# Designs tried in a protein design chat: miniprotein binders against Uncharacterized 14.6 kDa protein in sodA1 3'region. Part 6

Target 1, 131 residues: Uncharacterized 14.6 kDa protein in sodA1 3'region, of Leptolyngbya boryana (Plectonema boryanum) (p51586)
Amino acid sequence: MQTLAQMDILVVDDDPDTRDLLRFMLEDEGAIVTVAPNAKEALSLLERELPKLLVSDVAMPEMDGFELIGRVRELPKGETLPAIALTAYAREEDRQAALRSGFNDYLTKPVDPLELIRLVQQYCLAFPPDA

## First folded at step 18 (miniprotein)

Design K16 (from R8 with Y69F)
Fold by OpenDDE base, fold request of step 19:
Structure K16 (fold): chain B 131 residues (1-131), chain A 81 residues (1-81)
Amino acid sequence: as target 1 above (131 residues)
Amino acid sequence: STVRITIRFEGDDPEQLRQAVEWILRIAEYLGLDVEVRVEGDTVTIEIRGLSPRQAKAIRAWVRIIARFLGLEVRVEIEED
């Protein structure tokens, strides 16, 4: 289907399998997907152009997702960019940590791609692409 | 053209094997793919046909993710359909 048509999404994860899977699944729904293998590269991309939605792993070497989202919130228009955290832990305290750091929502790993699609669809409806 | 992917999970716990199959089917069925599942002892074989090369790559990635998560041994083969 094409429920995410024209939606720019950045996926950040150091696992190439996760990047391949999520890119395909989101593109299959019509999204325009960019992937980054680490937070530094992601930040460089974000500084150049903000996507419609950010999906980021939290546990990454060098710069983790918590620091990444913090930097994003400091960018122009980055303060309102929808962002979903991918976390290895399902504990409530980890969820709260993600939200406190600046993420809007979270999913636990292994990421259910169908759940992600549904969640992204919600943000697509709430924040449609600019005409 | 289309390809076929053959997935073999191995494990002593039948419940874990069932879970692995369920995870794979979530994507395969969502994509409307033709799937067959066979169980023989500690091995579960999943065959998915009619895939594009891109679909096969994505499913292989998913299989590897699930195998690592569940701690299962897995083999994946992709061939022309």
Scores: ipSAE 0.868, ipTM 0.942, lowest interface PAE 0.4, mean pLDDT 93
Fold by ESMFold2, look of step 18:
Structure K16 (fold): chain B 131 residues (1-131), chain A 81 residues (1-81)
Amino acid sequence: as target 1 above (131 residues)
Amino acid sequence: STVRITIRFEGDDPEQLRQAVEWILRIAEYLGLDVEVRVEGDTVTIEIRGLSPRQAKAIRAWVRIIARFLGLEVRVEIEED
């Protein structure tokens, strides 16, 4: 069964393998996935139309994910956009910093796509797409 | 139009090789794919058959992510089945 049907998801990561993997696994569950290779392109997309969920790497060149989420929270309706951070940070202090930056949740790298799907499904149930 | 993917990991740390295999098997099982694993010294070979081209591309991406994270040498071949 496709548990993410009609779920618009933006995935932001500078690693093309991560973009390829996550796009496929989420699309296989029925999601509509847009990818961006950096925060600048992600912001351009977000300013045009918000997805139902943002998944973003933290460690990106130039503009990192902390700065990206801060800018997103300033956009119209961006304060309520569910957002998941992808982070190498395993320490408790670093995890708390990611959440304080404006993300709703996080996953540590390497991002197992099955763990991401499970977490995304939780946000779909809490914030179901409108009819 | 199915393909097969052959993955060869090589490394000095058997726990890292075990972890790489486990991560690949989880995804293959999720996708309903049959997997053959062979262990020979410091090399592990994983063969998966009956993949769509999209599935093979995704598994190759995951394999490359795993190899970089664990510092393993890897070779990936995708061929017509």
Scores: ipSAE 0.817, ipTM 0.910, lowest interface PAE 0.5, mean pLDDT 88
Fold by ESMFold2, fold request of step 19:
Structure K16 (fold): chain B 131 residues (1-131), chain A 81 residues (1-81)
Amino acid sequence: as target 1 above (131 residues)
Amino acid sequence: STVRITIRFEGDDPEQLRQAVEWILRIAEYLGLDVEVRVEGDTVTIEIRGLSPRQAKAIRAWVRIIARFLGLEVRVEIEED
């Protein structure tokens, strides 16, 4: 049922279908989901209030997810924010690039929403919400 | 109150059509929805009934993501049940 109850999650992706799908699937599990269509809007939200988990596309126009996570890691309390990258590439080199940039984990596109839910659940169990 | 979604994928590669069906069936099963699948040559038709409008929107989004990723042509119709 609501395995993600009260988990505050920010999803950043420039594809409106991905935002719609992931928001619905995570909210169906009880999460509180905020979406952003680009890294600039995401940064504005993050500078106001950090979520408990960030899920971000890597390949975005103008500011990509690697630049986004780099900036997040410089924010107060952003150094330890759990962050999952959404990447088009499954090669080990691509995994390492995401981890070197500051993400904690990754999922390959197309993002299977059931895989996302399972991965998010693992982070929620390891880092329970503060409220 | 509930809606029906009809999805038609068309493509030359039967493995891609099977993958699309598998991805749709997995989300439908997770959501507890009944699915009907018909295969006719290079066309696969998937019908799902009894969806809430929110479920239909999410499935349409997933269908469009799948179609773009696999390079399949797709038509989606959402109707009142």
Scores: ipSAE 0.827, ipTM 0.919, lowest interface PAE 0.4, mean pLDDT 89
Fold by OpenDDE base, fold request of step 19:
Structure K16 (fold): chain B 131 residues (1-131), chain A 81 residues (1-81)
Amino acid sequence: as target 1 above (131 residues)
Amino acid sequence: STVRITIRFEGDDPEQLRQAVEWILRIAEYLGLDVEVRVEGDTVTIEIRGLSPRQAKAIRAWVRIIARFLGLEVRVEIEED
């Protein structure tokens, strides 16, 4: 299916396998996927143009996902950009920390691509892509 | 043309091997791919046929992710189908 057709998604993760997998799975659903290997490059991309959805690992070297989302929220229109955190921690405390830091949602690793697709679909419904 | 992937997970914990199979099947079945599974001692072999090269790359990535997560040894072979 093409359940994510025309949805612009930025995926940030320092693991190339994660980038390859998520890019494929999301593109297979029709999404327009950009990937970044670190928060610095992600921020550069975000400063140029905001996607419809940000998916970011939290445990990244140099700049983690919590700092990234903080910077994003300071950008024009960045305050409302939907953002999903990817983390190794499944505890409720960690989920709450991600939400408090600025993420809208939360998935634990290993990221189940089908769960991610379902979650992204919710945002497609809530925030339809531009024509 | 299509390719065939042969995945071999190795580990002494049957539960981990079972989990590995479930993770791989989840994606393969979602993609509509035919899968065969064989269990031989501490080794589980998963064979997937009819993949596009792009699918094969994604499956290999997923296999590596799961192997790292579960702490399993893994070998992946890709052949033209």
Scores: ipSAE 0.867, ipTM 0.942, lowest interface PAE 0.4, mean pLDDT 92
Fold by ESMFold2, fold request of step 19:
Structure K16 (fold): chain B 131 residues (1-131), chain A 81 residues (1-81)
Amino acid sequence: as target 1 above (131 residues)
Amino acid sequence: STVRITIRFEGDDPEQLRQAVEWILRIAEYLGLDVEVRVEGDTVTIEIRGLSPRQAKAIRAWVRIIARFLGLEVRVEIEED
Protein backbone atom coordinates (compact mmCIF):
# COMPACT_ATOMS: atom_id res chain seq x y z
CA MET B 1 0.00 0.00 0.00
CA GLN B 2 1.24 3.52 -0.86
CA THR B 3 0.68 5.56 2.28
CA LEU B 4 2.39 8.78 1.16
CA ALA B 5 0.76 9.20 -2.25
CA GLN B 6 1.24 12.70 -3.68
CA MET B 7 3.16 13.95 -0.65
CA ASP B 8 5.89 16.37 -1.80
CA ILE B 9 9.00 15.90 0.34
CA LEU B 10 12.37 17.65 0.13
CA VAL B 11 15.26 15.70 1.64
CA VAL B 12 18.47 17.62 2.36
CA ASP B 13 21.61 15.68 3.30
CA ASP B 14 25.22 15.90 2.18
CA ASP B 15 25.60 12.11 2.31
CA PRO B 16 24.73 10.55 -1.06
CA ASP B 17 23.91 7.21 0.57
CA THR B 18 21.32 8.90 2.79
CA ARG B 19 19.80 10.68 -0.21
CA ASP B 20 19.63 7.42 -2.20
CA LEU B 21 18.11 5.44 0.65
CA LEU B 22 15.53 7.97 1.78
CA ARG B 23 14.42 8.90 -1.74
CA PHE B 24 13.80 5.26 -2.63
CA MET B 25 11.99 4.36 0.59
CA LEU B 26 9.72 7.39 0.52
CA GLU B 27 9.02 7.04 -3.21
CA ASP B 28 8.22 3.37 -2.66
CA GLU B 29 5.42 4.62 -0.38
CA GLY B 30 4.17 6.97 -3.11
CA ALA B 31 5.81 10.25 -2.13
CA ILE B 32 7.19 12.75 -4.63
CA VAL B 33 10.76 13.25 -3.43
CA THR B 34 13.26 15.93 -4.31
CA VAL B 35 16.79 15.70 -2.90
CA ALA B 36 19.41 18.38 -2.32
CA PRO B 37 23.04 17.73 -1.40
CA ASN B 38 23.49 20.93 0.65
CA ALA B 39 21.62 23.78 2.26
CA LYS B 40 22.39 26.27 -0.53
CA GLU B 41 20.70 24.15 -3.18
CA ALA B 42 17.89 23.34 -0.74
CA LEU B 43 17.24 27.07 -0.20
CA SER B 44 17.12 27.65 -3.94
CA LEU B 45 14.42 24.99 -4.24
CA LEU B 46 12.50 26.18 -1.18
CA GLU B 47 12.45 29.80 -2.33
CA ARG B 48 10.81 28.70 -5.59
CA GLU B 49 8.26 26.25 -4.21
CA LEU B 50 7.70 24.83 -0.75
CA PRO B 51 7.25 21.09 -0.35
CA LYS B 52 4.65 19.60 1.96
CA LEU B 53 7.44 18.41 4.28
CA LEU B 54 11.12 19.19 4.76
CA VAL B 55 13.58 16.58 6.05
CA SER B 56 17.00 18.08 6.69
CA ASP B 57 20.30 16.94 8.09
CA VAL B 58 21.60 19.24 10.82
CA ALA B 59 25.35 18.69 10.47
CA MET B 60 26.20 19.90 6.97
CA PRO B 61 29.33 21.73 5.82
CA GLU B 62 29.18 25.45 5.03
CA MET B 63 25.52 26.07 6.01
CA ASP B 64 24.12 23.70 8.64
CA GLY B 65 20.51 22.67 9.16
CA PHE B 66 19.95 25.22 11.94
CA GLU B 67 20.83 28.07 9.61
CA LEU B 68 18.78 26.50 6.83
CA ILE B 69 15.61 26.21 8.91
CA GLY B 70 16.07 29.73 10.23
CA ARG B 71 16.03 31.07 6.69
CA VAL B 72 13.06 28.90 5.75
CA ARG B 73 11.05 30.30 8.67
CA GLU B 74 11.57 33.81 7.24
CA LEU B 75 9.52 32.92 4.16
CA PRO B 76 5.79 33.77 4.36
CA LYS B 77 4.56 30.18 3.96
CA GLY B 78 7.79 28.88 5.46
CA GLU B 79 6.80 29.68 9.03
CA THR B 80 4.34 26.75 9.03
CA LEU B 81 6.23 24.27 6.84
CA PRO B 82 6.55 20.94 8.68
CA ALA B 83 10.23 20.15 9.14
CA ILE B 84 12.04 17.14 10.57
CA ALA B 85 15.70 17.36 11.64
CA LEU B 86 18.16 14.51 11.17
CA THR B 87 20.63 14.67 14.06
CA ALA B 88 23.51 12.61 15.37
CA TYR B 89 22.61 13.48 18.97
CA ALA B 90 19.90 11.63 20.88
CA ARG B 91 19.89 13.60 24.16
CA GLU B 92 16.94 15.69 25.30
CA GLU B 93 19.09 18.84 25.06
CA ASP B 94 19.71 18.10 21.37
CA ARG B 95 15.98 17.65 20.78
CA GLN B 96 15.30 21.01 22.41
CA ALA B 97 18.00 22.67 20.31
CA ALA B 98 16.42 21.39 17.10
CA LEU B 99 12.95 22.57 18.16
CA ARG B 100 14.27 25.99 19.25
CA SER B 101 15.88 26.40 15.81
CA GLY B 102 12.49 25.94 14.12
CA PHE B 103 12.18 22.22 13.38
CA ASN B 104 8.95 20.47 14.37
CA ASP B 105 10.49 17.08 15.11
CA TYR B 106 13.69 15.04 14.81
CA LEU B 107 15.16 11.64 14.06
CA THR B 108 18.50 10.37 15.30
CA LYS B 109 21.14 8.95 13.01
CA PRO B 110 21.52 6.45 11.58
CA VAL B 111 18.16 7.28 10.06
CA ASP B 112 16.22 4.03 9.97
CA PRO B 113 14.07 4.48 6.86
CA LEU B 114 11.17 2.60 8.46
CA GLU B 115 11.17 5.03 11.40
CA LEU B 116 11.22 7.94 8.97
CA ILE B 117 8.25 6.55 7.03
CA ARG B 118 6.22 6.06 10.21
CA LEU B 119 7.04 9.54 11.51
CA VAL B 120 6.10 11.11 8.17
CA GLN B 121 2.85 9.12 8.08
CA GLN B 122 2.01 10.09 11.65
CA TYR B 123 2.81 13.75 11.07
CA CYS B 124 0.78 14.06 7.89
CA LEU B 125 -2.29 12.29 9.31
CA ALA B 126 -2.16 14.13 12.64
CA PHE B 127 -1.89 17.53 10.97
CA PRO B 128 -3.80 17.44 7.70
CA PRO B 129 -2.46 19.72 4.98
CA ASP B 130 -4.34 22.84 3.91
CA ALA B 131 -6.77 22.26 1.08
CA SER A 1 16.30 -8.27 -14.78
CA THR A 2 16.57 -8.85 -11.04
CA VAL A 3 19.84 -8.60 -9.18
CA ARG A 4 21.41 -10.15 -6.11
CA ILE A 5 23.36 -8.29 -3.46
CA THR A 6 26.06 -9.88 -1.32
CA ILE A 7 27.06 -8.03 1.84
CA ARG A 8 30.06 -8.96 3.99
CA PHE A 9 30.44 -7.27 7.37
CA GLU A 10 33.61 -7.83 9.37
CA GLY A 11 34.28 -6.64 12.90
CA ASP A 12 35.46 -7.57 16.39
CA ASP A 13 32.25 -6.76 18.28
CA PRO A 14 29.50 -9.41 17.95
CA GLU A 15 26.83 -6.94 19.12
CA GLN A 16 27.72 -4.57 16.28
CA LEU A 17 27.49 -7.43 13.79
CA ARG A 18 24.13 -8.50 15.27
CA GLN A 19 22.81 -4.93 15.02
CA ALA A 20 23.93 -4.63 11.40
CA VAL A 21 22.19 -7.90 10.52
CA GLU A 22 19.02 -6.82 12.34
CA TRP A 23 18.85 -3.53 10.41
CA ILE A 24 19.33 -5.31 7.08
CA LEU A 25 16.74 -7.97 7.88
CA ARG A 26 14.15 -5.33 8.85
CA ILE A 27 14.41 -3.50 5.52
CA ALA A 28 14.52 -6.75 3.53
CA GLU A 29 11.38 -8.02 5.27
CA TYR A 30 9.66 -4.69 4.63
CA LEU A 31 10.45 -5.04 0.92
CA GLY A 32 9.31 -8.67 0.87
CA LEU A 33 12.77 -10.08 0.12
CA ASP A 34 14.22 -13.40 1.26
CA VAL A 35 17.60 -13.27 2.97
CA GLU A 36 20.35 -15.81 3.59
CA VAL A 37 22.74 -15.09 6.47
CA ARG A 38 26.00 -16.93 7.17
CA VAL A 39 28.37 -16.35 10.09
CA GLU A 40 32.02 -17.36 9.75
CA GLY A 41 34.18 -16.14 12.63
CA ASP A 42 34.25 -12.35 12.61
CA THR A 43 32.55 -12.18 9.20
CA VAL A 44 28.84 -12.10 8.49
CA THR A 45 27.67 -12.65 4.92
CA ILE A 46 24.18 -11.59 3.88
CA GLU A 47 22.80 -12.49 0.46
CA ILE A 48 19.53 -11.17 -0.96
CA ARG A 49 18.18 -12.28 -4.34
CA GLY A 50 15.40 -11.10 -6.59
CA LEU A 51 15.91 -7.37 -6.10
CA SER A 52 15.12 -4.66 -8.58
CA PRO A 53 18.13 -2.46 -9.39
CA ARG A 54 16.49 0.35 -7.39
CA GLN A 55 16.03 -1.90 -4.35
CA ALA A 56 19.66 -3.02 -4.57
CA LYS A 57 20.90 0.57 -4.73
CA ALA A 58 18.82 1.50 -1.67
CA ILE A 59 20.01 -1.50 0.33
CA ARG A 60 23.64 -0.80 -0.63
CA ALA A 61 23.18 2.77 0.61
CA TRP A 62 21.73 1.53 3.92
CA VAL A 63 24.54 -1.02 4.29
CA ARG A 64 27.18 1.67 3.81
CA ILE A 65 25.46 3.94 6.32
CA ILE A 66 25.32 1.08 8.86
CA ALA A 67 28.97 0.17 8.34
CA ARG A 68 30.14 3.75 8.86
CA PHE A 69 27.98 4.20 11.95
CA LEU A 70 29.11 0.98 13.62
CA GLY A 71 32.73 1.14 12.42
CA LEU A 72 32.50 -2.16 10.54
CA GLU A 73 34.45 -3.12 7.45
CA VAL A 74 32.07 -3.90 4.61
CA ARG A 75 32.15 -5.15 1.04
CA VAL A 76 29.12 -5.06 -1.22
CA GLU A 77 28.69 -6.77 -4.57
CA ILE A 78 25.66 -6.41 -6.86
CA GLU A 79 25.37 -8.86 -9.74
CA GLU A 80 22.78 -9.86 -12.27
CA ASP A 81 20.68 -12.72 -10.96
Scores: ipSAE 0.824, ipTM 0.917, lowest interface PAE 0.4, mean pLDDT 88
Fold by OpenDDE base, fold request of step 19:
Structure K16 (fold): chain B 131 residues (1-131), chain A 81 residues (1-81)
Amino acid sequence: as target 1 above (131 residues)
Amino acid sequence: STVRITIRFEGDDPEQLRQAVEWILRIAEYLGLDVEVRVEGDTVTIEIRGLSPRQAKAIRAWVRIIARFLGLEVRVEIEED
């Protein structure tokens, strides 16, 4: 069953394998997925139109995910956009860093796509798409 | 048309090989795909049939991610089913 039908999701990651995997898994659940290979391109997309949820790697060259989420929170309606960080470490201090930077939640790499789907489902229920 | 994917992990740590198999099975089973696993020495072969081209591309991506994470050598073959 397509549990994420019509949910607009932006996935930001510099790894093409991660983009391919997550796009497929989320689209398979009915989501409308856009991918960006870096934070700069992601920000340009976000400035034009906000998705229902942002999924972003934190460790990216040039502009990392922490800076990206900071910029997003400055955008109109960006202050409440649900955002999930993809992090390399599972340490509590890293989780707190992500939350303090502006992310709502986090997942550790390698990202279990089923866990991501479950987490995205929670945000879909909390912030359902318009009819 | 459907395709078949053959994944070969190679490593000297049986536990790492086991973990790799579990990660692949997790997605394959979620997608409702049938999987065959063969263990030969330090090589584990995973064969999945009846995939769409899109499924095969996604699984290949996942395989590469897992291989990099675990530090395993991996070979992937995709052929017409």
Scores: ipSAE 0.869, ipTM 0.942, lowest interface PAE 0.4, mean pLDDT 92

